# VH-VL binders against Stromal cell-derived factor 2-like protein (SDF2): the designs that were tried, part 2

Target 1, 181 residues: Stromal cell-derived factor 2-like protein (SDF2), of Arabidopsis thaliana (Mouse-ear cress) (q93ze8)
Amino acid sequence: VEITYGSAIKLMHEKTKFRLHSHDVPYGSGSGQQSVTGFPGVVDSNSYWIVKPVPGTTEKQGDAVKSGATIRLQHMKTRKWLHSHLHASPISGNLEVSCFGDDTNSDTGDHWKLIIEGSGKTWKQDQRVRLQHIDTSGYLHSHDKKYQRIAGGQQEVCGIREKKADNIWLAAEGVYLPLNE

## First folded at step 7 (VH-VL; from s8 with heavy chain Y101E)

Design p2
Fold by OpenDDE, look of step 9:
Structure p2 (fold): chain C 181 residues (1-181), chain A 119 residues (1-119), chain B 112 residues (1-112)
Amino acid sequence: as target 1 above (181 residues)
Amino acid sequence: EVQLVESGGDLVQPGRSLRLSCAASGFTFSNYWMSWVRQAPGKGLEWVATISDSGSTTYYPDSVKGRFTISRDNAKNSLYLQMNSLRVEDTALYYCARETELDYGMDVWGQGTLVTVSS
Amino acid sequence: DVLMTQSPLSLPVTPGEPASISCRSSQSIVHSEGYTYLEWYLQKPGQSPQLLIYKVSNRFSGVPDRFSGSGSGTDFTLKISRVEAEDVGVYYCMQGTHWPYTFGQGTKVEIK
């Protein structure tokens, strides 16, 4: 299945199987912005992200997402954008990944380069990809370090400039819009 | 503005019951674990109860276990503490507090509601 | 239950001078995953508690950098590099690693 702009997808961390997750829980450190974590549950409405083009580009809903394309991911429920910056992440001290803005407020910190592993040209479901933050060069990253103070701990999601196995994500569950002809 | 407002505190005799409420506003209540913490007059803080975001999990110390019940109504943005078999030592200012899942503690507190248990 | 013991219980401080509060746990409060959920709260006069430090040494958002937390295992310390008038209040350590959560007795910081 092709991942098209406008599709609502869950990104699954390949190693841990946790899904990229966010909800109205601000970080208590760093930017203080809406937190982004890895969620262990498969069924979770707070793990959907809408694939969006960068403003000013020609890509539109239903278009395939090409390898190397710069995209934005909008959290479906909170309407904030997957974001990163130079603030330190809470657990590992890496680059903080957060959610920022809204439907009318976005900046370059919301820009991620999609990198398809292998020879794939367009993004597809269950395809190994990396998302590299444009401004920081950090790859969307997760690891087995979790928030554990209360039951149901979630993984830290952060940015790391090093290309590692923990940078690999797959589009898993989602509502995929048809490919434009 | 993020805030918690407790209510329901009263003067009651030992053995009676009382139900406290905490009204949450300014944030997505259903996303947060919540706790009750109490403070006897002139004394320190004591954890009373914690409830998960969905309400499916609760925790109590032995001092209140079996007598107190923490619950929530996410549709009403409300946290509750049902206190039964009240004792004099339960006299305290009862705070509701937002307890985040991100390991950084109780970051929002109400102003408290006073419960006085006296013969 | 984990007993949290603070010292001193009363701490008069001259403005501009440093302050140090100790918190000792009766047992290790290191989580099985290696994290230590030691928090510091400040209750200013007539106010509700407020979070200062979490996980031993992390300042909560908005907390001035004159506050610092340190420690490991069973011994923890809150330091104020230069006490200001607004820092007056009762400081509590709390362990959130083991149920039940337990607080220290509190340390009352006052201006001399």
Scores: ipSAE 0.482, ipTM 0.834, lowest interface PAE 0.9, mean pLDDT 95
Fold by ESMFold2, look of step 7:
Structure p2 (fold): chain C 181 residues (1-181), chain A 119 residues (1-119), chain B 112 residues (1-112)
Amino acid sequence: as target 1 above (181 residues)
Amino acid sequence: EVQLVESGGDLVQPGRSLRLSCAASGFTFSNYWMSWVRQAPGKGLEWVATISDSGSTTYYPDSVKGRFTISRDNAKNSLYLQMNSLRVEDTALYYCARETELDYGMDVWGQGTLVTVSS
Amino acid sequence: DVLMTQSPLSLPVTPGEPASISCRSSQSIVHSEGYTYLEWYLQKPGQSPQLLIYKVSNRFSGVPDRFSGSGSGTDFTLKISRVEAEDVGVYYCMQGTHWPYTFGQGTKVEIK
C-alpha cells in the first residue's frame, strides 16, 4: 500500500516496535514544547500522523511521496507538527524532538526528508525509511531507553545525526488515502 | 495558566469523614498522574496518595491505607481524596500535585486546603 | 520505607555566599534500570512547594543555574553557588524510586 499525502499513519520503530506518539504533555526540560515519545501499545489514538507536503509546493492529497521528498508530519489529535531543534532530549541529551505549531502555524523546524532504504522510488507501507530533519540534519531516532519513574514507560524519541539501525521506521497501521495516478 | 485548586478542608471531630476535591485547569488532566501530599502545621511534607492517569492504579503509605481513597473524574478535571476514620494526626494542609510520565516528579502544586481534626 | 535524612536542618546564610544541603537515604534509591529518582523541592515562606531538581542533578524548567544537585547511591547534595534573598525557605529532598515516596525533614534556609 502506497503512502500518499493526506494519509494518517502510525510510524513504528523497527527495532523496538514502539509507535511514534504525542499528546498534550510538554517537556519540563529543553524547549518546553509538546513531548514526542515511543508508545508500546498498538491501540493508541495519539499515534496517528498525517503526511503533508511543505507549504508552497505542487504536491496534493493523493499524490505518492517520492524518495527524497521533504515532508511534514502533523499529529492528528493535537494538530501540531513533528518538530526538532538544538535543545537536548530528556534522557540521552540528543536532539530534542517535539510537536509545535498548529493548523495555521508551521516553520522549517517541521521539515523532514524522507529517505527510503533500498531502491524504492515511492513510499509504501512496511518499507524501511528514515526521516532526516532538514534544519538539524538529525535522523528521527529511538532506542530502548524509557521513562521509568512511573510504571509502563514510554520510550525516548530524539534526533541523531549518524545513520544507525535505530533510525529505521515503518509506516504501520493507518488510513491510507487512494493514489491519484 | 496551569492551575490546581484544592477545596473541602474543614474542622471535623475524630472518627468522622471528609472528602477533598482538586480542580485542574490549563492542561489536559487525563494525561497526568496525580498525588496528594500533606503538611502538618509547622512540620515537613508527607506523601499521602497517588493515582494513575486512567485512575486504574492507586498507591498509599501504610499511615492512611484502608482509611483514605484517592479517585478522579477525568470528564470533570477533578481529583478527590475520601478520608475516613479521621485522627488528630491527619490534621494538615493537603496539597494536590501532578506528576508527569516524563520522570520530572511533582511539577505543579495547588495552594492546599486545611483539614483540622479536633474535638 | 526509605528514610531520608537531611542535614543541616537549619542553615543561616549570608547573601552572595554558597550553601550546601546534604540528604542521605537509609537504603539505595537506584532504580533497577539504573536511574535515581531523587528530587529537590523548595517551599518559600507562605507558598506551595516547587520542583527544583529531578533525577539527582537535572534542573527543572525555569530553575536558575546557581542551583545544582549531585550524589549517588545513598548520599546526595544540593548546592546554591551564590545565595540570593529569594532563595530563603525550606528545602526538601524526596525519593520517588520506591513506594512509598518519602521526603527528608526539610532544611530551613534563612538570611543571617
Scores: ipSAE 0.640, ipTM 0.877, lowest interface PAE 1.6, mean pLDDT 94
Fold by ESMFold2, look of step 9:
Structure p2 (fold): chain C 181 residues (1-181), chain A 119 residues (1-119), chain B 112 residues (1-112)
Amino acid sequence: as target 1 above (181 residues)
Amino acid sequence: EVQLVESGGDLVQPGRSLRLSCAASGFTFSNYWMSWVRQAPGKGLEWVATISDSGSTTYYPDSVKGRFTISRDNAKNSLYLQMNSLRVEDTALYYCARETELDYGMDVWGQGTLVTVSS
Amino acid sequence: DVLMTQSPLSLPVTPGEPASISCRSSQSIVHSEGYTYLEWYLQKPGQSPQLLIYKVSNRFSGVPDRFSGSGSGTDFTLKISRVEAEDVGVYYCMQGTHWPYTFGQGTKVEIK
């Protein structure tokens, strides 16, 4: 199944099976922006991300997302954009990944390059991909480091500049809009 | 402005019951675990209860287990502590506090409500 | 239950000088996942407690960098590199690793 602009998808971390998650809980360190974590459950309404083009481009809803495209990911429930910057992540001290902005406010910290592993030309469900942040060059990354004090069990999500096995994500569950013809 | 406001503290006799309330505002209450912490006059802090964000899981120390019940109403942004079979040693200022899934402890506290248990 | 023991219980300080508070647990407070949920709280006169330090050494947002935490296992320390008048109050360590959560007895910091 083809990932198109406008699709609402869950992004699963390949190694740990945790889904990219956010909600209205700010970081207590770093930027203080809305937290982004890996969530252990498969059923979670806060794990949906809407695929959006960068403003001012000609891409529109229903268009395929090409390898190498710069995209934004909007958190469905809070309307904030997947974001990164030079602040340190809470557990590992890597690049902090957060949610920032709203429907009318977005900046270049919300821009991610889609990198498809292998020979695919357009983004499809269950395909191995990386998301590289434009401003910092960090890859969206996770690892088996958790927030565990009160049995929450959510996993740290951060950015790192090296390609590693732990930067691989799959588009898993979602509502996939039909490809434009 | 993030705010927690306790109420319901009173003077009561041993063996009686009392219910404390904590009103939350300025944040998404249903995303947070909540706790009660008490401070006896001239003494330090003592944790007395914690409840999960959904209300499905609760924790108590042995000193209050079976007598105190923490609960919440997420539609009303309210936290409660039902205190039964009160003892003189339960005399304290009772605080509500917010906890987070991100492991940075109790970051917001109320001003406290005073419970006095005396004959 | 984990007993948290603070030393000293009373700490008169001279403004501009360093201060140090010890906190010792009766058993390890390292969680099974390897984290140590040791926190420091300050209760200023007439106020509710406020969070200073979490997970041993991390300053909470807005806490001045003159405050630092350290330690491991059972032995923990809060340091104030240069005490200011606004730092007076009672300091509590707290472990959040094991149920029940437990606080130290408090250390009252006051200006000499």
Scores: ipSAE 0.409, ipTM 0.798, lowest interface PAE 2.7, mean pLDDT 92
Fold by OpenDDE, look of step 7:
Structure p2 (fold): chain C 181 residues (1-181), chain A 119 residues (1-119), chain B 112 residues (1-112)
Amino acid sequence: as target 1 above (181 residues)
Amino acid sequence: EVQLVESGGDLVQPGRSLRLSCAASGFTFSNYWMSWVRQAPGKGLEWVATISDSGSTTYYPDSVKGRFTISRDNAKNSLYLQMNSLRVEDTALYYCARETELDYGMDVWGQGTLVTVSS
Amino acid sequence: DVLMTQSPLSLPVTPGEPASISCRSSQSIVHSEGYTYLEWYLQKPGQSPQLLIYKVSNRFSGVPDRFSGSGSGTDFTLKISRVEAEDVGVYYCMQGTHWPYTFGQGTKVEIK
């Protein structure tokens, strides 16, 4: 299945199988913005992200997402954008990944470069990809370090500049819009 | 604005029951674990109860186990503490507090509601 | 239950001077995953407690950098590099690693 702009997808961390997750829980450190975590559950409404183009580009809903394209991911439920900056992440001290803004508020911290592993030219479901943050050069990253004080066991999601196996994500569950032809 | 407001504190005799309420606003209540913490007059803080986000899991210290019940109504953004078989030593200001899911601790506290148990 | 012991219980401080509060646990409060859920709370006069430090050494959002937490295992310390009038109150350490949650006795910080 082709990933198109406007599609609502879940991003699964390849190594841990956790899904990129967010909800109305702000970080208690760093930016204080809405937190982003890895969630173990497959069925979860807070793990959907809408693939959006950068304003001013020619890409539109229904278009394929090309390797190397700069995209934005909007959290479906809270309408905030996947975001990163130079604040330290809570557990590992890496680059904080958060949710920022809303439908009318976005900045360059919401921009991510899609990098498809292999020879693929367009983004597809279950395809190995990396998301590299434009401003910080950090790759969307996760690991087995988890928040453990209370039940849930959500893992840390952060940015790291080193290209590692823990930077690989796959579009898993989702509602994919038809490809424009 | 994130806010917790306790209510229900009263003067009661030993052996009686009392139900405290905590009204949450300014945040998605159902996303958070919640706790009750009490403070006897002129004394320190004592953890009383904790409840999971869905309400499916609860924790109590031995001092109140079997007598107190923490519960919540996520649709009403409300936390409750049912206190039965009250004792004089239960006299305290009772705080409700928000537990973070991110290992930060109790980051939001209410103003407290006073429970006085006296014969 | 994990017993949390604070010292001193009363701490008069001259404004601008540093302050240090110790908190000792009766047993290790290191989680199986390696994290230590030691928190510091401040209760200012007539107010509700507020979170200062979490996981031993992390300042909660909005907490001034004159506050710092340190320690490991069973010994923990809260330091105030330069005490200000607004820092007056009772400080509590709390372990959240083991059920039940347990607080220290509290340390009353006052201005001399």
Scores: ipSAE 0.067, ipTM 0.712, lowest interface PAE 2.4, mean pLDDT 93

## First folded at step 9 (VH-VL)

Design r1 (from p2 with light chain K55R)
Fold by ESMFold2, look of step 14:
Structure r1 (fold): chain C 181 residues (1-181), chain A 119 residues (1-119), chain B 112 residues (1-112)
Amino acid sequence: as target 1 above (181 residues)
Amino acid sequence: EVQLVESGGDLVQPGRSLRLSCAASGFTFSNYWMSWVRQAPGKGLEWVATISDSGSTTYYPDSVKGRFTISRDNAKNSLYLQMNSLRVEDTALYYCARETELDYGMDVWGQGTLVTVSS
Amino acid sequence: DVLMTQSPLSLPVTPGEPASISCRSSQSIVHSEGYTYLEWYLQKPGQSPQLLIYRVSNRFSGVPDRFSGSGSGTDFTLKISRVEAEDVGVYYCMQGTHWPYTFGQGTKVEIK
């Protein structure tokens, strides 16, 4: 199944099976922006991300997302954009990944290059991909470092500039909009 | 404007009961674990109770276990402490505090509500 | 229960000078996953406690960089590099690794 602009998808971290997650809990360090974590449960309304083009391009709802495209990912429930910058992540001190902005406010910190592993030309469900942040060059990354004091179980999500197995993601569950003619 | 406001403190005789309330505003209350911490006059801080974000799990020290019950109403953004069989040593300023799933500890505290237990 | 012991209990200071507060636990507060949930709180006169330091050495948002935490295992320290008048109050260490959560007895920092 093709991932098209306008689709609402879950992004699963390949190695740990945790889904990219966010909700209204800001970081108490770094930027203070809305936190982004890996969530262990499959049934989670806060793991949906809407695939959007960068403003000023010609891509429209229903168009396929090509390998190498620059995209934005909007958190469905909070309407904030997946974001990164030079602030340190809370556990590992890597690049902080957050949610920022709203429906009318977005900046270049929201821009991610889609990198398809292998020979695929367009983004499809269950395909191995990386998301490289344009401004910092960090790959969207997660690992076995968890927040466990009281809640337990959610993983740190961060950016790192090294290409590693832990920055492979799959488009998993979602509402996939039909491909345009 | 993240805020916690406690209420319900009073002067009461030993053996009586009180219910404390904590009103939360400026944040999504249901995303946070909540705690009560008390401070006897001129003394240090003592943890009293913690409740999970859903309300499904609670924790108490032995000093209050069986007498105190922490609860929450996420629809009303409210935290409660039911205190039964009050003793003179329960005399304290009672704070509510929030704890984050991101391991920062107790990052926001209320102003406290005073409970005095005396005959 | 994990006993948290602070030293000194009273710390008169002159503004501009450094200050140091020790906190010792009766047993290791290293969590089974390897993290240490040691926090420092400040209670200024007439105010509620405020979080300063989490996980031993990390400053909470908005805390001035003159505050620093260190330590491991059972022995922990809060340092203030240059004390300011606004830093007066009672400092508490707290462990959140083991139930029940336990605080130190407090260190009262006051101007000489």
Scores: ipSAE 0.684, ipTM 0.886, lowest interface PAE 1.4, mean pLDDT 93
Fold by OpenDDE, look of step 14:
Structure r1 (fold): chain C 181 residues (1-181), chain A 119 residues (1-119), chain B 112 residues (1-112)
Amino acid sequence: as target 1 above (181 residues)
Amino acid sequence: EVQLVESGGDLVQPGRSLRLSCAASGFTFSNYWMSWVRQAPGKGLEWVATISDSGSTTYYPDSVKGRFTISRDNAKNSLYLQMNSLRVEDTALYYCARETELDYGMDVWGQGTLVTVSS
Amino acid sequence: DVLMTQSPLSLPVTPGEPASISCRSSQSIVHSEGYTYLEWYLQKPGQSPQLLIYRVSNRFSGVPDRFSGSGSGTDFTLKISRVEAEDVGVYYCMQGTHWPYTFGQGTKVEIK
């Protein structure tokens, strides 16, 4: 199945199998913006992200997402954008990954380069990919370090400039829009 | 603005029951664990109860276990503390506090409601 | 239950001078995942408690950098590099690693 712009997808961390997750819980450090974590549950409405183009580009809903394309990911429920900057992440001290803005407020910190592993040219479900943040050059990253003070066991999601196995994500569950012909 | 407002504090005799309420506003209440913390007059802080975001999990210290019940109504953005079999040592200012999901601690506190247990 | 012991219980300080508060736990408060959930709270006169430090050494949002936390295992310290008038109040350490949550007795910081 092709991942098209406008599709609502869950991104699964390859190594841990946790899904990229967010909800209206701000970081208590760093930017103070809406937090982003890895969630262990498969069924979760707070783990859907809508694939969006960068404003001013020609890409539109239903178009395939090409390797090397710069994209935005909008959290389906809170309408904020997957974001990163130079603030330190809470657990590992890496680059903080957060959610920022809304339907009418976005900046370059919301821009991620899609990098498909292998020879694939367009993004597909269950395909190994990396998301590299444009402004910081950090790869979307996660690890088995978890928030454990209260229930949830959610793992940290952060940015790291080093290309590692922990940077690999897969589009898993989702609602995929038909490919434009 | 993020806010917690406690109510229900009163003067009661030992053995009686009392129900405290905490009204939350300015944030998505259903996303957060919540706690009650009390402070006897001129004394320190004591944890009283914690409840998960959905209300499915609760925690109590031995000092109140079996007598106090923490609950919540997410549709009403409200936290409750049912206190039964009250004792003189339960006299305190009772705070509701928001638990951060990400290991930070209790980041938002109400102003407290005073419970006085006296014969 | 984990007993949290603070010292001193009263700390008069001259403005501009540093302050240091100790907190000791009766047992290790290191979580199975390796994190230590030691928090510091400040209760200013006539106010509700407020979070200062989490996980031993991390300043909560909005907390001035003159506050710092340190320690490991069972011994922890809160330091104020330059005490200001607004820093007056009672400081509490709390462990959140083990149920039940337990607080220290509190340290009252006053201006001389």
Scores: ipSAE 0.111, ipTM 0.711, lowest interface PAE 1.7, mean pLDDT 93

